# VH-VL binders against b7kms5: the designs that were tried, part 64

Target 1, 80 residues: b7kms5
Amino acid sequence: DTFETVRNTIRIESEVDESLRQLCHEERITKETWLEAAYLYLCEKPEELAQVIQLAQERLSQRKAIADYKRAKTMQERFL

## First folded at step 2 (VH-VL)

Design r9 (framework fv_miptenalimab)
Fold by ESMFold2-Fast, scan of step 2:
Structure r9 (fold): chain C 80 residues (1-80), chain A 127 residues (1-127), chain B 107 residues (1-107)
Amino acid sequence: as target 1 above (80 residues)
Amino acid sequence: QVTLVESGGGVVQPGRSLRLSCAFSGFSLSTYGVGVGWIRQAPGKGLEWVALIYWDDDKRYNPALKSRFTISRDNSKNTLYLQMNSLRAEDTAVYFCAHSYEVTYDSGDITYYFDYWGQGTTVTVSS
Amino acid sequence: DIQMTQSPSFLSASVGDRVSITCRASQGISSYLAWYQQKPGKAPKLLIYAASTLQSGVPDRFSGSGSGTDFTLTISSLQPEDFATYYCQQYYSYPWTFGQGTKLEIK
């Protein structure tokens, strides 16, 4: 059997990566297979999927806010 | 139950060759993720990894020993070998074989720790 | 190569004592650390992997902690059979390396 795969590059928070690496190590799985399994499982659990999407939206908003703040601070330090 | 039994040690002169054997049971070296390796311990000293052979017959060596040592296997006999050439006094040690199962996190990261060990066979290189 | 340094190299303790031994990596190894116990004339026995996960059959008095570069093996209440030499091993990066060992002796 053959499986068609796609290479994805993702950036995640360092503390989350460290925790996920530990989980994968203890359970003898890979980051790739954990991601696949988590997504497939959540697709069968609409209420849990909605909660995960909400958390993802919150994390994205926080990341954007931090980026915006850093940009504003850099401009202020340069010109003020 | 996993068991490993080393043999082939003895007293040899510097410059000679020696082949160690490790007879194992309770697992197959053809099983995905399985690895078996050699770890040595000089008298009164700590542990030093020597070599490991993977389920797919790929091999990894301690860089300090790669030129003189060769790891191999015979699946029909459930036996692991370590061929040691050009032996030196510094090779005097107890040689252990040990079972492992691969650990991966990302597709490029393959690591091992050793969960079951044999009792060791002693190699003494006298000068 | 990643160097593993254990401290202390020698420890004297009594049955019933709580003891801790440490292992320090020269570079970050996340939680890719194993602990082994070796009794005189015997092969090493795996106690802990993933820095803190007990191997099946290992008594609950053994525990491991730490991540990154600093790791600790703790024995909560020493038993006579625990007097042995303990080794840490990093399996984060090739070549895999062991600490020099900590010899635990009875007082």
Scores: ipSAE 0.012, ipTM 0.656, lowest interface PAE 9.2, mean pLDDT 87

Design s1 (framework fv_miptenalimab)
Fold by ESMFold2-Fast, scan of step 2:
Structure s1 (fold): chain C 80 residues (1-80), chain A 124 residues (1-124), chain B 107 residues (1-107)
Amino acid sequence: as target 1 above (80 residues)
Amino acid sequence: QVTLVESGGGVVQPGRSLRLSCAFSGFSLDTSGVGVGWIRQAPGKGLEWVALIYWDDEKRYNPALKSRFTISRDNSKNTLYLQMNSLRAEDTAVYFCAHRLYYGSGSFDYFDYWGQGTTVTVSS
Amino acid sequence: DIQMTQSPSFLSASVGDRVSITCRASQGISDYLAWYQQKPGKAPKLLIYDASTLQSGVPDRFSGSGSGTDFTLTISSLQPEDFATYYCQQLNDYPRTFGQGTKLEIK
């Protein structure tokens, strides 16, 4: 066999997963092949890749900020 | 390969200071999404979270240790530090350096790679 | 602080057995929980994160389940290399807290 694959598990936002799942169903492709194709396509387009990386960095920062806010709120309610 | 190597442990007298180092290879500490920190384990006891520093330089401490311990990093040396002041017998433990990789989850403190630890013994 | 309590603290089992370790949080933590394995003299190893997601390279005989306050780590067919101490860790609130550990010993 010429292909070697690795199993990896990722978590993504529920709304994004729902949208992607619908797209994959309509186009008759899988999440795995969509991810591979999207990455390979972007690697050939440096300007578009840079924009995607910027969005990814922003989303990562937002998720951390939300998690930190929730914890601070909980401590405040406990009168810490 | 991701490798973490701790150093700086030893035997110290109560009330003194000690600085631990953790050298990282296989990734850069300035990489977006990186979180690195310290967990300690007293002899025969369980794990205790000490401190964590995130890629954006935000720091989180165990409240019991915040007044005496400071976490920092030097991205140019790819090294994490733990400055420990006013050491007490209760600080005797193996100190582990640990790396956290973000996979899109809301949690930033589970640790996917660990060093082998450096032993700190606080005694007279 | 969120208290994490593991049950049992000690577990005796034989190779081939199905074993389960429970972790209980003193308040709801959703699915923000990780499981670690530690062998004597070694650093802990991440097994599971987000309550049920298996870390890459961990054998599929390990599985995690639960949400809210009650969580379970299951080993479907115990192997000799699985005798170790297991820890849960909550990731919902600061400070991050670990369970007291469950020592899995050969029967």
Scores: ipSAE 0.000, ipTM 0.643, lowest interface PAE 11.9, mean pLDDT 84

Design s10 (framework fv_miptenalimab)
Fold by ESMFold2-Fast, scan of step 2:
Structure s10 (fold): chain C 80 residues (1-80), chain A 123 residues (1-123), chain B 107 residues (1-107)
Amino acid sequence: as target 1 above (80 residues)
Amino acid sequence: QVTLVESGGGVVQPGRSLRLSCAFSGFSLDTSGVGVGWIRQAPGKGLEWVALIYWDDEKRYNPALKSRFTISRDNSKNTLYLQMNSLRAEDTAVYFCAHGFYSSRWLDAFDIWGQGTTVTVSS
Amino acid sequence: DIQMTQSPSFLSASVGDRVSITCRASQGISDYLAWYQQKPGKAPKLLIYDASTLQSGVPDRFSGSGSGTDFTLTISSLQPEDFATYYCQQLNDYPRTFGQGTKLEIK
């Protein structure tokens, strides 16, 4: 009678979170079930999954650039 | 310059609790893109990651230690804490506090370290 | 958990030598790897992050290479102050794991 679940904390862009929150409210679903459904759907569509992975890689690269910038700023603030 | 001042280490009997503190000066613990945490090293052994807390208060733990150890911070005191419960002989180590500089939870290289504080668990 | 294995565990060398130490991950970690130097009684010092990016203030005789599962730290011309223990650390997944260390000693 029970579903086995794991609790994960993930961090996403505030704009994306706002848009996703609106979608979930309108459709009466949760972020957890939307994430599960999106992943399961993409696993059935290899070409679409590859495109999503490419977008994820691009977004990760952008976050790395932002992290490098923040690192430089943090070092400057620490030694000023 | 940035300084890390540690306190709370010492000798403690198995099963007891101990709280370590790391006071930061020269920057704020809630600085965007910063994670701060604890790494330990048993005598003559290698490095073991313990826990990390990010500027947005998200926490990550070594799964082997999560049930007994709790990381927290007090931004008003600019101090990082490690609460260690149910201590075992295997927890005997030098505990380092450290600053990680990446904004991603997955990219936490440690660029500034404290001098370490020694915790000895013995009976 | 991702296991990090360093080779060799112990290395004996002379001043002026070119030395390399390797680090192998049990699964792919892209370029999310850091190298640290630790001298006896001291805290570790970050040398390299993102597998090949030299930390500010670290001498250019240190370099890192590799991606995926196999990584190398190279010191092009060993100096007296370089005798220390070196650790790799993967930054791809939780928990963050370190290699067992490579102790670099004077011959």
Scores: ipSAE 0.000, ipTM 0.604, lowest interface PAE 14.4, mean pLDDT 83

Design s11 (framework fv_miptenalimab)
Fold by ESMFold2-Fast, scan of step 2:
Structure s11 (fold): chain C 80 residues (1-80), chain A 124 residues (1-124), chain B 107 residues (1-107)
Amino acid sequence: as target 1 above (80 residues)
Amino acid sequence: QVTLVESGGGVVQPGRSLRLSCAFSGFSLDTSGVGVGWIRQAPGKGLEWVALIYWDDEKRYNPALKSRFTISRDNSKNTLYLQMNSLRAEDTAVYFCAHTSLYWGKSTYGMDVWGQGTTVTVSS
Amino acid sequence: DIQMTQSPSFLSASVGDRVSITCRASQGISDYLAWYQQKPGKAPKLLIYDASTLQSGVPDRFSGSGSGTDFTLTISSLQPEDFATYYCQQLNDYPRTFGQGTKLEIK
């Protein structure tokens, strides 16, 4: 059992998914193997890993802000 | 990168109308979380927030100006508008358009990119 | 409407000085505050958002602090290009109100 795997469902931005799908098609790889390779590569590059973590924090902040805005707007429309 | 350029200013008589335009590039107002708005500055005075429109067409106005001013956009032209009606001498100002984006929570970063401004003078 | 009051309205300083400008909100705004710099004849430039977070490209001699109603913008060692007018803006409620401005002039 060299490659024991788990199944995960993740949600990503549609534009990012489209770009990643094109890359995987052109290079003849899968999204799962790209994710594994990217993570393993970055773990050996602490400066680059830190930059990726910063970008991830910024993207998470934006996603939460948008979700909060939509939630507040829905509540206002529902009770107004 | 992101750029905004205002136009449509000039000298106009009290009681008349004027429409300002802001041509933007480097972003789309269809992008979730994006907003654009107008800020004005009277000669020698501070900044006054006028109005803001978000990507989902939600509009926010300065209550003092809401009855006379209307914000709108045309995404196909990448252009923001400010329709100004019943102009008064106190509306004399440089009008800036500026970009913003939502971040953590229901707030924005503030206005991170500004145009150069267009001057409106309301005079007899 | 939330009133934003800056202090002082006018400040004279020399290159190399540490300078602080304060901004007070008429009601609590958490940390939803931005600081701007404006030079004569130019559009404002965003310096700080979320009360203390530096905008990318802004020198680290600029810092922001505070929460609730009292906020401070500090320039640790004034440079010639820092002589400008500074504005705070609350982002907690509509309308988005600005302070009256603080004009920083060479001594």
Scores: ipSAE 0.000, ipTM 0.655, lowest interface PAE 12.2, mean pLDDT 86

Design s12 (framework fv_miptenalimab)
Fold by ESMFold2-Fast, scan of step 2:
Structure s12 (fold): chain C 80 residues (1-80), chain A 123 residues (1-123), chain B 107 residues (1-107)
Amino acid sequence: as target 1 above (80 residues)
Amino acid sequence: QVTLVESGGGVVQPGRSLRLSCAFSGFSLDTSGVGVGWIRQAPGKGLEWVALIYWDDEKRYNPALKSRFTISRDNSKNTLYLQMNSLRAEDTAVYFCAHVRYGSTFYLPFDPWGQGTTVTVSS
Amino acid sequence: DIQMTQSPSFLSASVGDRVSITCRASQGISDYLAWYQQKPGKAPKLLIYDASTLQSGVPDRFSGSGSGTDFTLTISSLQPEDFATYYCQQLNDYPRTFGQGTKLEIK
């Protein structure tokens, strides 16, 4: 059947983006089709989907930790 | 690919100091979330974590070794160091350096590992 | 410190056997556990991380299971190249701690 598409803009970590771009180039696919395929594949596998969600939660926690570190450093610099 | 090569091992007398080096390639310690560490293995024994340094210069040590060992790096040379002071016979081991895999979890496994450098502390 | 206890310390098996190695943590570590293989004179090689996720390039006869405090590494059909020492490592807290190792020997 006919598919409608939506435009999404996302920001991901530079190292991840570089690795994904390299994979897409080598395999002759696009980021869009890789994302669709990965999500659809995981939706058929509840245990693997749960694992990916856990990793996503941990990555959010890592970003928070890095952001907190940077805030602390900036605050110290302002008062020196 | 990521590679790591240890050097600086040898035979040393108790009470002396030794500095180990680990030359790495295929990644930068400037990259957020990346770390490198040292793990040692005494002859016929298991693995013991020594120290770890992260991209932001955060350092973590085995509490048993913190007073005698110092981890540092030189990013311009892609080199990791372990300064070992007041060496004892029980420090005799193969010393490995290893990359910490970025991003999948907050707590990261060691992969890949170098081949190790042997330190023998004897009189 | 979190203590990691492996059993057995030594395991004798034949090619084609199914073997299992267990690892127990002294406190809950969720699934923050890795398994390593070490051959004599060589550096350890990562086999499994996050308790059950197989590292790229590792044969599918290796599998990991468990969560919390009890974990198992299984080799479904032992091959000659699998005779090695295996270590678990917890990644939940500092200091990072390893099990004592399990040496897998040919019968």
Scores: ipSAE 0.000, ipTM 0.600, lowest interface PAE 16.4, mean pLDDT 84

Design s13 (framework fv_miptenalimab)
Fold by ESMFold2-Fast, scan of step 2:
Structure s13 (fold): chain C 80 residues (1-80), chain A 122 residues (1-122), chain B 107 residues (1-107)
Amino acid sequence: as target 1 above (80 residues)
Amino acid sequence: QVTLVESGGGVVQPGRSLRLSCAFSGFSLDTSGVGVGWIRQAPGKGLEWVALIYWDDEKRYNPALKSRFTISRDNSKNTLYLQMNSLRAEDTAVYFCAHSKIYYDRSGFDYWGQGTTVTVSS
Amino acid sequence: DIQMTQSPSFLSASVGDRVSITCRASQGISDYLAWYQQKPGKAPKLLIYDASTLQSGVPDRFSGSGSGTDFTLTISSLQPEDFATYYCQQLNDYPRTFGQGTKLEIK
């Protein structure tokens, strides 16, 4: 038996990537199998899943705010 | 058994480009936890890490080389590539490709090719 | 970048000797250190990973120790085939840096 897989390229914060790679090295697992396991675990626990979604929404809002700031700064520097 | 064989080296003039290939067998770059990379060694000098590509297509470079060198792969051909641009005399070295199982039971580079020689000379 | 410094750069010894080569990292690298052996004209061979874990097929006269910043490779009883250049490499951070090498020569 074989598993059907897809390749995804995702961009995450470098500090988080470094921490996750360290965890994967120490535990002898891969980040893709960790992601699969974490998602499957959370799908069975609705209250914990809701908390993770809230954190994700907060992180997305932070990224948007930073991107907006950088865009504004670039426009100011370009037209000064 | 795992084998890696480098090719594409030769004599080139400064400022030119060269692409190295590494044909491998005994493993797949689609295997979770696998990374393959390039390490170089100038004549009479030590080892210098060049670049590494992971099974998920993430790439890591030596910052000193990142602007001139690009690592890539073709999984259908079981081949790893190193594109080298704007070559300098300092790039003269034997270039090795090597396998690593980073997140399983082995760390570091456990299988190496024999190397291919790049000479940058006017 | 993390700098790896080996000591000594050159070592003369006789068959049967116990020898030690040291490797110092400029920053803490936990136990993410590998040791390699390289003979002239050949590719490096992995001897030890995770500072002290012997690679399969490597003779048990080789051992590694240390953590953090100071590491040692020990050969308990030198054999003729052990005369080579030895390199340490840190695997904790990018770029993956090597020590400058220690050339082990027959006396």
Scores: ipSAE 0.005, ipTM 0.643, lowest interface PAE 11.4, mean pLDDT 86

Design s14 (framework fv_miptenalimab)
Fold by ESMFold2-Fast, scan of step 2:
Structure s14 (fold): chain C 80 residues (1-80), chain A 123 residues (1-123), chain B 107 residues (1-107)
Amino acid sequence: as target 1 above (80 residues)
Amino acid sequence: QVTLVESGGGVVQPGRSLRLSCAFSGFSLDTSGVGVGWIRQAPGKGLEWVALIYWDDEKRYNPALKSRFTISRDNSKNTLYLQMNSLRAEDTAVYFCAHRFGYTSSLYHFDYWGQGTTVTVSS
Amino acid sequence: DIQMTQSPSFLSASVGDRVSITCRASQGISDYLAWYQQKPGKAPKLLIYDASTLQSGVPDRFSGSGSGTDFTLTISSLQPEDFATYYCQQLNDYPRTFGQGTKLEIK
């Protein structure tokens, strides 16, 4: 049986992407395998997982604020 | 202001196909963060999400409907489509078109809705 | 799939009453929950998103609370135009699932 994969589109900050791309190049791995390995590793480490979730929640709050700002700006540009 | 107007509903017999349209204004599907989807409501029942398409053409489907329904868009006409194949009596519903905005696929609510178009599947 | 259960399914109240509608998720969804209002023959209207953030233009008598699995929509002083069906929706996972609805009717 073959390993079944799912293709998805994710959006990350450009500076984070550049750093991750450099890491993958130096270590000769792919973004996909890095993401899988990171998640699997953190599932075995409850305290570390909790810290990552906290950072993710903080970054998400920032993205929500930015999205709200861009939505307001888009509406102004379209309706003015 | 943002407006969405559905059309293409009607009475159709089981096993046939029907294509719904949603004409929108006040935003562009080319805008980063924008997505538009379909939500349906059977008579006297609650809301059921059908499908969503994002600004980058990524698509998400209700797994129960994925094999029979296809979402697509025409940006030059500011129009969203839902192609429904092999229609069944249980597909009888009002079909709503709705807008969302956000930069992650899992985070954002539907903020503007159309009035809906009625699809009746009967012989 | 994440199941969303609302309670009560039907609620009778009078103008001026404080009413609360509860929504429970079958698994944790953080604060990724929205509330909608739907009047007969009309499209749903967004009231609240991110569990507690009021949509622009929605009266401040509406409020939302909760996190994780348990959520509440509260109307502090019911007005005649508030008699409608209310739905919660989780935004944490696919498929996007709605509660079965709570129909708020005048006594």
Scores: ipSAE 0.000, ipTM 0.573, lowest interface PAE 16.5, mean pLDDT 84

Design s2 (framework fv_miptenalimab)
Fold by ESMFold2-Fast, scan of step 2:
Structure s2 (fold): chain C 80 residues (1-80), chain A 123 residues (1-123), chain B 107 residues (1-107)
Amino acid sequence: as target 1 above (80 residues)
Amino acid sequence: QVTLVESGGGVVQPGRSLRLSCAFSGFSLDTSGVGVGWIRQAPGKGLEWVALIYWDDEKRYNPALKSRFTISRDNSKNTLYLQMNSLRAEDTAVYFCAHIFSGYRDLPYFDYWGQGTTVTVSS
Amino acid sequence: DIQMTQSPSFLSASVGDRVSITCRASQGISDYLAWYQQKPGKAPKLLIYDASTLQSGVPDRFSGSGSGTDFTLTISSLQPEDFATYYCQQLNDYPRTFGQGTKLEIK
């Protein structure tokens, strides 16, 4: 038996990446296997999965708010 | 199949400008996480990173070159550019373009390279 | 900037020999290191990433080891096609920096 894998591209915040890299190094695992394990574990824990989804939604909303703020600032500067 | 082909090199006098091109295929710079960059190598010397650009137009430069070099792209033509201004003898090198694939590890290793184009800055 | 120093700068060895080259980072870079092979007149080729993961299509005689600041590239049984210059590169911080290179000649 062989596992078929897919290569993905994702962009995450630098501080989160640095922390995750350190965790993976100390525990002697890879970011890929940590991601797989985390997702599979949460799929067995629906209440915890819901909490993670809510945190993800909050982080996404924050990124959108920052983008909106930068757009508004650019418009203001062009009209000054 | 990922392919990169550099062009635009040649002999140029100090103080002049030159624009290099890199035609790529097999990937799109519209894909989240994808990047491309320039690496140079002076005759008989080692590798030196020049600049890179990501799908969202985020750019990173070697601080020693940032004031004179500009990286840009044209996604409609699948082409990467390096605008080189105020050229100096020390800019004489082979210039390579290379693909960056940021997977789960998000590491910017250069997995596919072009064959390079030679820039000679001489009086 | 993170400085990458390779040792030795030049190495001469015979076919069948086990050879090792080392790379030292001026500060900790975990396992965020790649090794490249460059043959004369050609572009570099990625051999190893994440310090020890062999790139697809690279022969099993190549291996990488190390973490933190000290790293080693090993060729277990040198072949004629292995004459080349080898470079390490750190992937931890900008600017991305390479070692000065190790030129391997087979004699």
Scores: ipSAE 0.000, ipTM 0.601, lowest interface PAE 14.4, mean pLDDT 84

Design s3 (framework fv_miptenalimab)
Fold by ESMFold2-Fast, scan of step 2:
Structure s3 (fold): chain C 80 residues (1-80), chain A 123 residues (1-123), chain B 107 residues (1-107)
Amino acid sequence: as target 1 above (80 residues)
Amino acid sequence: QVTLVESGGGVVQPGRSLRLSCAFSGFSLDTSGVGVGWIRQAPGKGLEWVALIYWDDEKRYNPALKSRFTISRDNSKNTLYLQMNSLRAEDTAVYFCAHSWYDTSGRLYFDLWGQGTTVTVSS
Amino acid sequence: DIQMTQSPSFLSASVGDRVSITCRASQGISDYLAWYQQKPGKAPKLLIYDASTLQSGVPDRFSGSGSGTDFTLTISSLQPEDFATYYCQQLNDYPRTFGQGTKLEIK
């Protein structure tokens, strides 16, 4: 096997991105390597993985509510 | 290892009904944030969105097709369906199923597609 | 419905060329736009979403730009595998509408 990579583009909340960028700068690592390390670490820790998934589900629900509001507002603006 | 496989296409007479299936593997249709749907393409024509169902069962339809087409899913079989009624010659198309991710901006785009199943409405 | 119009409908180019395809929305859609590539006999493939965000695994010779009503897909150095039909799709309103497509042909 050879070392192979894929390119991903993800959107995260601005405040979270700022905090993560600061951490990466201080520790001299990249966002890519932090993501890989975090996922690999959690794969070995089922209880911690479950907690992270729960937080992710909560954040997704909040984001969906905001997205639903934006969609509704856009539809309403069509009738102005 | 994520795959989408359509089936159920064929040749049907005008006025008949047909049910398309899309089998998903590598993820669950009830995964939070997932939307799955149907896009069709008539021979030599462009893409036309048909319908979409979200992980929480909310459904969206192309208004031109809503009266004749119904989208549904069976989570236990990890399968998406499109029930097509009162078929017309203009429904002749390749029907693709596709996966989408619902995000914070309400931007539903289709990141994974099946290879399509062909529906021909002909007498 | 928001109407999406692509220009040109047909584009002839040679390997190594820089090509641009445009997409115009009938009303403002901010950056709620995606681009797809479709090769003959195959399903479409997502290239770009949010007008300028490249999908994972897509070569970086592809780029998107624009906001509001006018958008551009650019291929910086055309490769043989890039000859295909390209579609834009607006993500702002229901129904989700696609452009009519731009067929990129070899000269």
Scores: ipSAE 0.000, ipTM 0.620, lowest interface PAE 13.6, mean pLDDT 84

Design s4 (framework fv_miptenalimab)
Fold by ESMFold2-Fast, scan of step 2:
Structure s4 (fold): chain C 80 residues (1-80), chain A 123 residues (1-123), chain B 107 residues (1-107)
Amino acid sequence: as target 1 above (80 residues)
Amino acid sequence: QVTLVESGGGVVQPGRSLRLSCAFSGFSLDTSGVGVGWIRQAPGKGLEWVALIYWDDEKRYNPALKSRFTISRDNSKNTLYLQMNSLRAEDTAVYFCAHKYGLSYRFGAFDIWGQGTTVTVSS
Amino acid sequence: DIQMTQSPSFLSASVGDRVSITCRASQGISDYLAWYQQKPGKAPKLLIYDASTLQSGVPDRFSGSGSGTDFTLTISSLQPEDFATYYCQQLNDYPRTFGQGTKLEIK
């Protein structure tokens, strides 16, 4: 059966959210259905899925680097 | 309601070509997310995946077979094909066509199978 | 290629027994694993997909577990119709690879 859903809370970059909101508005779809469709499509294409995962890993690495830099700067300002 | 029926098997000499057909009903290869593939089984041996074709005509092959085998379809006839070239004794097997389950959360498992068609490569 | 190894290759059991078949992947495949049952002269039948999700119409005595590299198919109370060969298949990467099979025979 296709009727059961789960609520998720997701944080994404503001520029990406703006672009996705515009796409959803123009195409008359929702972020939920876009996410479902994109994931299902990519699951049928392992090579394309691998490319998306690589991009996701790169973005995660960038977020971690920014967080690490901010933490280091805060410590430096406090103790140096 | 969903059925797949293989045909085209037989006895062939090494080095020859053979084309297998799979006539299906109860689903359309035009349906987003659908795939159909070929799996073979040599006498007394296990299962070996051969090839898969998706609704958008994307094709995936077993690398060991890619140079000799070609998967194709004719959506107007609801038929899947496997063109087998330069046949070898080790290609002797029952060849099954199978539907990849739709609306899948993961990569496709084969949920509905045909009965198989036997290919014997012998001199 | 990802190698799938089943153990045991042969299993003898009696009706009513609880049996388990294991499948090991040479690399992590998350939960992208399916189990099939094949009776002599017949096409394989899908039992389980996504490692633990039972296919519609399959008796609930069949269950699957595991993630990553180690997976188990369990039949809680073996019935006469369950004597067959069982195969696992990884769905994480191409080429799609199957285990060598486990033949379940009556003791």
Scores: ipSAE 0.000, ipTM 0.614, lowest interface PAE 15.6, mean pLDDT 85

